# Designs tried in a protein design chat: VH-VL binders against Protein RcaC (rcaC). Part 41

Target 1, 117 residues: Protein RcaC (rcaC), of Microchaete diplosiphon (Fremyella diplosiphon) (q01473r527to643)
Amino acid sequence: KVMILDDDQDWLRTLPTLLKPWGFKVTTLADPQQFWTVLQAVTPDALVLDVNMPQINGFELCQLLRSDPHWQRLPVLFLSVLTDPTTQNQAFAVGGDDYLCKPVKGVELANRILRRL
Key: E = the ipSAE of ESMFold2; O = the ipSAE of OpenDDE; V2 = 0.75 times the mean of E and O plus 0.25 times the DockQ between their complexes.

## First folded at step 18 (VH-VL; framework fv_ifabotuzumab)

Design y6 (from x5 with heavy chain Y101F; at its last look DockQ between E and O 0.86; V2 from the best seeds 0.00; counts 0 for: pae E 3.5 > 2)
Fold by OpenDDE, look of step 18:
Structure y6 (fold): chain C 117 residues (1-117), chain A 120 residues (1-120), chain B 107 residues (1-107)
Amino acid sequence: as target 1 above (117 residues)
Amino acid sequence: QVQLVQSGAEVKKPGASVKVSCKASGYTFTGYYMNWVRQAPGQGLEWMGDINPNYGGTNYDEKFEGRVTMTRDTSISTAYMELSRLRSDDTAVYYCAREGFWTPDAFDIWGQGTTVTVSS
Amino acid sequence: DIQMTQSPSFLSASVGDRVTITCRASQGIRNYLAWYQQKPEKAPKRLIYAASSLQSGVPSRFSGSGSGTEFTLTISSLQPEDFATYYCLQYYSYPYTFGQGTKLEIK
């Protein structure tokens, strides 16, 4: 089970299809404010997290996850349009397990997820 | 016209490094992954790895982990493959090949190949 | 790693013949299978992708079929320019792997 949080509806439509060939059960979420509710309901094996989102960004959410005893070990993969090294380094600094950029090839995203399971 | 143009033939000694370039033209360089495939004389094709030109993320065959480095310079639409600690069995023609993001289409455009000869 | 077993390794045929090359994957790869043609001292050329999609500009005598673990490349009527080496490629899983190749020679 993979949960994807991204405020971009186009990506939320694309990513499940992109990952389908590899047998992932994907749950998508566009609203970061519903993150914890959906997270607890879905209990994903991995989280694909956008960085730039309204109200709360992906880095902040990742830090919250890492501070939560229940979710601190959840694999978090960032998927962002930001390609600069500084942002990439920040992703790992906040506890992200991986960082990929949009657009991404399905096999790569799938492979990166599987490595963390 | 879409094309990939690779650097010229290389002759190296064992233990040395080689860096092959692949310049893309006729399309948006960052719109495709760049793959590297080699072929030893009289042998089949062997995938080495790929790179996402957007941010430089790479995926290597474990066989080459620690010896291969794939990079890119988006400003000149050029991908690079560096292979270090060369051995005689690294002698091969090295190809770059582009691969799209969205469709399962694999490699549609290939470079002309770069012959790398490793000998004492 | 996914192993690709291509058969036959060598094939002799005549112009006009129907030719079939098979590729078997050690595990399911859906339709992430491509076929390439390579002539001596030339880069490979994509013929088929997504198991059955014909590359633009490739003659219709070439066709691909199959899914999962069994795939086939067919040349309905062999032409002189078709004598070459053919490779299948799986790109479903890293590392990408090629079949060992099929050398199609003139009988």
Scores: ipSAE 0.895, ipTM 0.954, lowest interface PAE 0.5, mean pLDDT 96
Fold by ESMFold2, look of step 18:
Structure y6 (fold): chain C 117 residues (1-117), chain A 120 residues (1-120), chain B 107 residues (1-107)
Amino acid sequence: as target 1 above (117 residues)
Amino acid sequence: QVQLVQSGAEVKKPGASVKVSCKASGYTFTGYYMNWVRQAPGQGLEWMGDINPNYGGTNYDEKFEGRVTMTRDTSISTAYMELSRLRSDDTAVYYCAREGFWTPDAFDIWGQGTTVTVSS
Amino acid sequence: DIQMTQSPSFLSASVGDRVTITCRASQGIRNYLAWYQQKPEKAPKRLIYAASSLQSGVPSRFSGSGSGTEFTLTISSLQPEDFATYYCLQYYSYPYTFGQGTKLEIK
């Protein structure tokens, strides 16, 4: 089970198709304000998280997850258009498990998710 | 015209390193993965690894035991493959090949190949 | 690692013949299989991707079929320009792997 939070509708439509050949059940979410409600309803095995979204930073969400006793061990992979090393290092500093840049091919994303399960 | 143009032939001694370049033109360089494939004389094709040129993330075949490094310079649309601690069985033609992100396309465009000869 | 076993390794045929080349994957790869043609001293050329999708500009006498673990490349009526070495590639799982090749010769 994989949950994807990204405000880009083209990515939200594309990512389930990219991951389907590897058998993932994918839940997508565009609105970060609904994050906790959807997270609790879905109870995913891994989270794919955009960094820059309207109203809230993906790094801040990851920090909140790490402070929550129920979700503190949830694998978090960032998927971002940001390519600089400083942003990549910050992803790990806030407790993220991996960082990939858009666009990404399905075999690589699937491989990275599977390594975290 | 979509094109991959590789650097010229190299002759190296065992223990040296070689760095092959692959210059892309006619398309958005960061919109495709770059793969490296080699072929020893009279032998089949052997995948070495890939690189996502957007951020430099790589995946290598572990059989190269840390001897391969793939990099890129997006300002000149060029990918690089470096193979270190060369052995005689590294003698081969080395190809770059691009691969799409969005569809299950495999490699659609190949460079012309770079012959690397490793001899004493 | 997924092993690709290509059969036959060598094939001798005449112009006009129908030829079939087979690849077997050691585990399921769905349709993530491509076929390449390579002529001497040239880079490989993609013929088929996604097991059965024909590359633009490739003659319709080439076709691919199969899914899962068993795949075939068929040339319905051989032409002189089809004598070459053919490779399959799986791109479902890292590391990507090629079959060992099939050399197609004139009888």
Scores: ipSAE 0.366, ipTM 0.813, lowest interface PAE 3.5, mean pLDDT 90
ESMFold2 (binder alone), look of step 18: mean pLDDT 94; pTM 0.958

Design y7 (from x5 with heavy chain W102Y; at its last look DockQ between E and O 0.89; V2 from the best seeds 0.00; counts 0 for: pae E 2.8 > 2)
Fold by OpenDDE, look of step 18:
Structure y7 (fold): chain C 117 residues (1-117), chain A 120 residues (1-120), chain B 107 residues (1-107)
Amino acid sequence: as target 1 above (117 residues)
Amino acid sequence: QVQLVQSGAEVKKPGASVKVSCKASGYTFTGYYMNWVRQAPGQGLEWMGDINPNYGGTNYDEKFEGRVTMTRDTSISTAYMELSRLRSDDTAVYYCAREGYYTPDAFDIWGQGTTVTVSS
Amino acid sequence: DIQMTQSPSFLSASVGDRVTITCRASQGIRNYLAWYQQKPEKAPKRLIYAASSLQSGVPSRFSGSGSGTEFTLTISSLQPEDFATYYCLQYYSYPYTFGQGTKLEIK
């Protein structure tokens, strides 16, 4: 099970289809304010997290996950349009397990997720 | 027209490193992954790895982990493949090949190949 | 790793012949299979992708079929320029892997 949080509706429509060939059960979420509710309900094996989102960004959410005893070990993969090295480094600094950029090849995203499971 | 143009032939000693370049033109360089494939004399094709030129993320065949480094310079639409600690069985023609983000696609455009010879 | 077993390794045929090359994957790869043609001292050329999609500009005598673990490349009527080496490629999972190749020679 993979949960995807991204405020971009186009990506939320694309990513489940992109990952389908590899058998992932994908749950999508657009509203970061519903993150914890959906996280608790879905209990994903991995989280694909956007960086730029309203109210709370992906880095902040990742830090919250890492401080939570129940979710501190959840694999978090960032998927963002931001390509600069500084942002990439920040992703790992906040506890992200991986960083990929949009657009992404399905096999790569799938492979990166599977490596963390 | 879309094309990939690779650097010229290389002759190296065992233990040395080689860096092959692949310049893209006729398309948006960051719009495709760049793959590297080699072919030893009289042998088949062997995938080495790929790079996403947008951010430089790479995926290598474990066989080459620790010896291969794939990079890119987006300012000149050029991908690089460096192979270190060369040995005689690294002698091969090395190809770059682009691959789209959309699947399934595979390699649609290839460079002309770069011959790398490793000998004492 | 996914192993790609290509058969036959060598094939002799005549102009006008119907030729079939098979590629078997060690595990399911859906339709993530491509076919390439390579002539001596030239880079490979994509013929088929997504198992059955014909590359633009490639003659219609070339066709690909199959899904899962069994795939075939067919040349309906062999032409003189078709004598070459053919490779299948799976790109379903890393590392990408090629078949060992099929050298198609003139009989």
Scores: ipSAE 0.910, ipTM 0.959, lowest interface PAE 0.5, mean pLDDT 96
Fold by ESMFold2, look of step 18:
Structure y7 (fold): chain C 117 residues (1-117), chain A 120 residues (1-120), chain B 107 residues (1-107)
Amino acid sequence: as target 1 above (117 residues)
Amino acid sequence: QVQLVQSGAEVKKPGASVKVSCKASGYTFTGYYMNWVRQAPGQGLEWMGDINPNYGGTNYDEKFEGRVTMTRDTSISTAYMELSRLRSDDTAVYYCAREGYYTPDAFDIWGQGTTVTVSS
Amino acid sequence: DIQMTQSPSFLSASVGDRVTITCRASQGIRNYLAWYQQKPEKAPKRLIYAASSLQSGVPSRFSGSGSGTEFTLTISSLQPEDFATYYCLQYYSYPYTFGQGTKLEIK
């Protein structure tokens, strides 16, 4: 099970399609305000998380996950248009397990998710 | 014209390093992965790894891990492959080849190849 | 790693012949299979991608078929320019792997 949180409609449509050939069961979410409800309902094996979203950024959510005894070990992979090393370092500093940049080919994204499972 | 032009032939001694360049033209360099493939004399094709030139992320075949470094310079649309601690069985033609991100297209454009000879 | 096994390794044929080359994957790769033609001292050229999609500019005598683990390249009527070495490539899983090649020569 993989859960994807991203406010970009094109990416929410693209990422499940990109992963389909590798057999992932994908749940998508656009609204960060529903994050905890959907997370609890789905109980995913890994989370793919956008960095920049309106009102709430992905780094803040990851910090909250790492503070929660139930979710602190959930694999979190960031997927972002931001390519700078400073952003990547912050992703790992807040407890992210991996950082990838858009665009990404399906075989690479699938491989990175499987490595964290 | 979409084109990949590689650096010239190299002769190296065992233990040295080689860095092969691959200059892209006629397309948006950061819009495609770059792959490196080699072919020993009289042998088949062997994939070495790839790089996403947009941010520099790489994937290497395990047999080259620790000896290969793939990089790029987006300002001059050029990818590089460096192979260190060369052995005689690294003698081969080294190719760069581009790959798209989204459709299952494989490698559509190849460089002309760079011959690397490792001899004592 | 996914092993790609081509057969035959060597094939002798005459102009006008129909030729079939096969490639087997050690596990399912869906349609993530390409066919390449390579002539001496030249870079490979893509003939087929996605198992069966013919590259624009490649003659229609070339065709590809198969999915999953078993794939074929067919040349319906050989021409003098078709004598070359042919490789399959799987690009479904890292590391990407090529078949060992099929050298097609004139009889």
Scores: ipSAE 0.468, ipTM 0.853, lowest interface PAE 2.8, mean pLDDT 90
ESMFold2 (binder alone), look of step 18: mean pLDDT 93; pTM 0.958

Design y8 (from x5 with heavy chain N54R D61E, light chain Y91D S93N; at its last look DockQ between E and O 0.47; V2 from the best seeds 0.00; counts 0 for: pae E 5.7 > 2)
Fold by OpenDDE, look of step 18:
Structure y8 (fold): chain C 117 residues (1-117), chain A 120 residues (1-120), chain B 107 residues (1-107)
Amino acid sequence: as target 1 above (117 residues)
Amino acid sequence: QVQLVQSGAEVKKPGASVKVSCKASGYTFTGYYMNWVRQAPGQGLEWMGDINPRYGGTNYEEKFEGRVTMTRDTSISTAYMELSRLRSDDTAVYYCAREGYWTPDAFDIWGQGTTVTVSS
Amino acid sequence: DIQMTQSPSFLSASVGDRVTITCRASQGIRNYLAWYQQKPEKAPKRLIYAASSLQSGVPSRFSGSGSGTEFTLTISSLQPEDFATYYCLQDYNYPYTFGQGTKLEIK
């Protein structure tokens, strides 16, 4: 089970199909305000986070996860349009397990997720 | 119209380098991976590698690792493939081909090909 | 690496014939298989992608089927312009690999 949080609904719409060949059951979420509710309901094996979101960014959410005893070990992969080394470094600094840049191939995303499981 | 236009034919000597260009038009250059495929005379197609034009990440066929360099210039929607330490068996037609990233669509648009001849 | 084996390597047929080309993958590639047609001194042309999706503008006499490790390209009724070399390609995993090709010649 993979949960993906991203405010880009067009992107989210493609993800279930994109990851289906590798056996992932994908839960997509566009509203960060529903993050904890959906997280607790889905209990994913891995989380894919966008970095730039309106209310809260992915780095902040990752920090919250890492401070939570129940979710501190959840694999977190960042997926973002940002490509600068500073942002990538920050992703790992906040506890991210991987960082991918958009656009990404399904095979790449799938392999990166599988590596973290 | 979507189009990939490659640079002209090249004649090189063994040991030299060649850099082939592939200019994209009619679509968002950074929205597709760019692949490079070559074909020796009378032979089949051989995948060399690809590049994500958005951030420059590359994947190379192991056979060419250390000898091939794929780059891009987003300002002019152009991808480049440089092959160094050329040898006679590098003689081939080199193609660029775009690949979408959302679905398994492989290569839908191809350049016209660039003939590279390596001879003493 | 994933090996792609096409069969046959050479095929002679007549106009109007039904022809089938097979591509076998050394491991499961789901539906990440494309078929290309190449004519002499021309770039390859995509016919089928995702194993069975027909490229826009390609005649309906072309069809692709299969999943996993066994794939087929079928031309229901061969036309004069169909004599060419055909290649399968897996884009499931790196490195991408082509079949060795099938040259379809006029009988």
Scores: ipSAE 0.020, ipTM 0.697, lowest interface PAE 5.6, mean pLDDT 92
Fold by ESMFold2, look of step 18:
Structure y8 (fold): chain C 117 residues (1-117), chain A 120 residues (1-120), chain B 107 residues (1-107)
Amino acid sequence: as target 1 above (117 residues)
Amino acid sequence: QVQLVQSGAEVKKPGASVKVSCKASGYTFTGYYMNWVRQAPGQGLEWMGDINPRYGGTNYEEKFEGRVTMTRDTSISTAYMELSRLRSDDTAVYYCAREGYWTPDAFDIWGQGTTVTVSS
Amino acid sequence: DIQMTQSPSFLSASVGDRVTITCRASQGIRNYLAWYQQKPEKAPKRLIYAASSLQSGVPSRFSGSGSGTEFTLTISSLQPEDFATYYCLQDYNYPYTFGQGTKLEIK
């Protein structure tokens, strides 16, 4: 199971099609306010998380996950348009397992997810 | 109207360089990889490389390494391909092509092509 | 590198015929295969992406199938405007590679 939180409609529209040939069960979410409800309902094996969303910082969500005994080992891969080294270093400092810069090739994303499952 | 419009035909001598431009309109330029493909007269299509227009990172086909440079200017939504140390077998039509939103979408929009002729 | 081999290289057919063009990859590329049509002196046009997804605005007589290493483009009833050269492209891994092309001519 892979859960993807990103408010980019084009990204969320195409990801299930791109990842399906790899055998993933994909749940997409655009509204971060529903994050915890959907996370608990889906219980994913990996989370793909946009850093820069309205009203919530993806790094802050990752920190909360790492503080929760139930989710503290959930693989988290960040996606972001930000390329600066300090942002990338912060992604790993908050407990992220990977950081990918948009635009990203579908094959690369799929392989990165597989390495964490 | 999503379009890629390329610079005009060029005639070059062996040893020179050429820089082809590709101006994008009708979409967010930085959201999609830009590819360069060439076609020699009577031949098939040959991928040369791509550029991530947001960050400027490139991937080149091995035979062009050291001779090709792909760049972009995001302020005018324009990609560039420069090929140096030209030789007669570089005579071809050079295309820019937008890679669709994701890899399985392939190249969905092509420029009209730029003819580069390399002759003595 | 992933080699793409098209067959046939040349095909002669009549308006109304059903035509099938095959593209074989030297290794598995899942569904990362596109089909292009190119007319003389024109840029290629995408017909099919992701092996079987029809480009918007492309007539339904065009269809694609296959996965892994073997792929087909089918034209169910040729029209006069379909006489062109057809290329497959893999975009699974760098370097991206095209098949050598299939020239479809009027008989």
Scores: ipSAE 0.087, ipTM 0.715, lowest interface PAE 5.7, mean pLDDT 87
ESMFold2 (binder alone), look of step 18: mean pLDDT 94; pTM 0.959

## First folded at step 19 (VH-VL; framework fv_ifabotuzumab)

Design z1 (from y5 with heavy chain T103F, light chain L89Q Y91S; at its last look DockQ between E and O 0.19; V2 from the best seeds 0.00; counts 0 for: pae E 3.4 > 2, placed apart)
Fold by OpenDDE, look of step 19:
Structure z1 (fold): chain C 117 residues (1-117), chain A 120 residues (1-120), chain B 107 residues (1-107)
Amino acid sequence: as target 1 above (117 residues)
Amino acid sequence: QVQLVQSGAEVKKPGASVKVSCKASGYTFTGYYMNWVRQAPGQGLEWMGDINPNYGGTNYEEKFEGRVTMTRDTSISTAYMELSRLRSDDTAVYYCAREGYWFPDAFDIWGQGTTVTVSS
Amino acid sequence: DIQMTQSPSFLSASVGDRVTITCRASQGIRNYLAWYQQKPEKAPKRLIYAASSLQSGVPSRFSGSGSGTEFTLTISSLQPEDFATYYCQQSYSYPYTFGQGTKLEIK
């Protein structure tokens, strides 16, 4: 089970189809305010997280996960349009397990997720 | 027109390194992955790895890990493949090939190939 | 790794013949299968992608079929320019792998 949080509706429509060939059960969420409710309901094996979102950015959310005893070990993969090294480094600094840039191949995203499971 | 143009033939000694370039034109360089495939004389095709030109993320064939480095310069739409600690069985034609990210397109455009000869 | 096995490795045929090349994957690869044609001293050329989609500019005598583990490339009526080596390739999982090739020669 993979949960994807991204405020871009185009990506949320694309990513489930992109990952389906590799057997992932994908749950998508566009509203970061519903993150914890959906997270607890779905109990994903991995989280794909956008960086730039309204209300709360992905880095802040990742830090919250890392401070939570139940979710501190959840694999978090950032998927963002941001390509600068500073942002990439920050992703790992806040506890992200991986960082990928949009656009991304399904096989690569799938491979990166599988490595963390 | 869409094309990939690779650097010229190389002759190297064992233990040396070789860096092959692949310049893209006619399309948005960062909109496609770049793959590297080699072919030893009289043999089949062997995938070496790929790179996402957007941020430089790479995926290497395990066989080449530790010896291969794939990079890119987006300012000149050029991908590079460097292979170090060369040995005789690295003698081959090396190809760059672009791959779309959206569909299982595989390699729709290929460079002309770069012959690398490793001999003492 | 996913092994790709082509059959046959060598094929002799005549102009006008219908020829079929088979590619078998060691595990399911859905439709992530491409076919390439390579002529001596030239780079490979994509003929088919996504198992059955014909590359733009490729003659309609070429066709691809199959899914899962069994795939076929068919040339309905062989032309003189079709004598070459053909490769299948899976892009379902890393590392990408090619079949060993099928050399199509003039009978």
Scores: ipSAE 0.728, ipTM 0.914, lowest interface PAE 0.8, mean pLDDT 95
Fold by ESMFold2, look of step 19:
Structure z1 (fold): chain C 117 residues (1-117), chain A 120 residues (1-120), chain B 107 residues (1-107)
Amino acid sequence: as target 1 above (117 residues)
Amino acid sequence: QVQLVQSGAEVKKPGASVKVSCKASGYTFTGYYMNWVRQAPGQGLEWMGDINPNYGGTNYEEKFEGRVTMTRDTSISTAYMELSRLRSDDTAVYYCAREGYWFPDAFDIWGQGTTVTVSS
Amino acid sequence: DIQMTQSPSFLSASVGDRVTITCRASQGIRNYLAWYQQKPEKAPKRLIYAASSLQSGVPSRFSGSGSGTEFTLTISSLQPEDFATYYCQQSYSYPYTFGQGTKLEIK
């Protein structure tokens, strides 16, 4: 079961199609304000998370997940257009399990998610 | 409008090199892989390789490894394919092709093609 | 490398016919299969992606099916503009590979 939070509507429409052939059950979310409600309802096995979103960034969400006893071991993969090494290092510092830069091949994304399950 | 416009036809002697350009317009150049595909006269399509224009990283088909170099210039949204040590069997139409946004592993936009003729 | 084999290599048909072209992969490629149409002296045009998803702007008489190793492209009622060469292509594993092509000619 994979949950995807990304405010880029084009990528959000693309990701389920990329992942469907691998048998993932995908839940997408564009609005970070609904993050906790959807997370609790879905209880995903892995989370794909955009770094930059309105109101809250993905690094802040990951830090909150890591401090929560219920979610602290949830695999988190960041998927972003940001390429700088400082941003990538920060992704791992906040407890992320992987960082992928767009564009990404569908097979690569699927394999990266599988490695974290 | 999304389009890929390639450089003009080239005639080369064996042993020379050719560099084909592919200028993108109407979309975010760095957001999509660029592929190169060739087609010899009367033959099918042959994938040569791709480039991630965001990072500049490349993947080449084995038969072209060591002879092909794919590059890009993000400031002018242009991809390049250079093939060296040309032989007569490199005579072909060379296409650039963008991987589609909705399924990035298939090619939704193609350049018009660049004819490269290699003859002694 | 994943070999893609199309059948038939040549096909003669009349306007109005139903046409089926098959593509077999040498190993499983899930749904990472596209179909292209190419007319003489033109670049290929994508018809189908993800094995069965129709490209926007492509007539609904075109359809794709299959998964794993066997795939089909169907043209339900052939039109004059459909006479062309058709290629399948896998994008599951590098290197990306094309079928050898199916030339669809006027009977």
Scores: ipSAE 0.287, ipTM 0.770, lowest interface PAE 3.4, mean pLDDT 88
ESMFold2 (binder alone), look of step 19: mean pLDDT 93; pTM 0.953

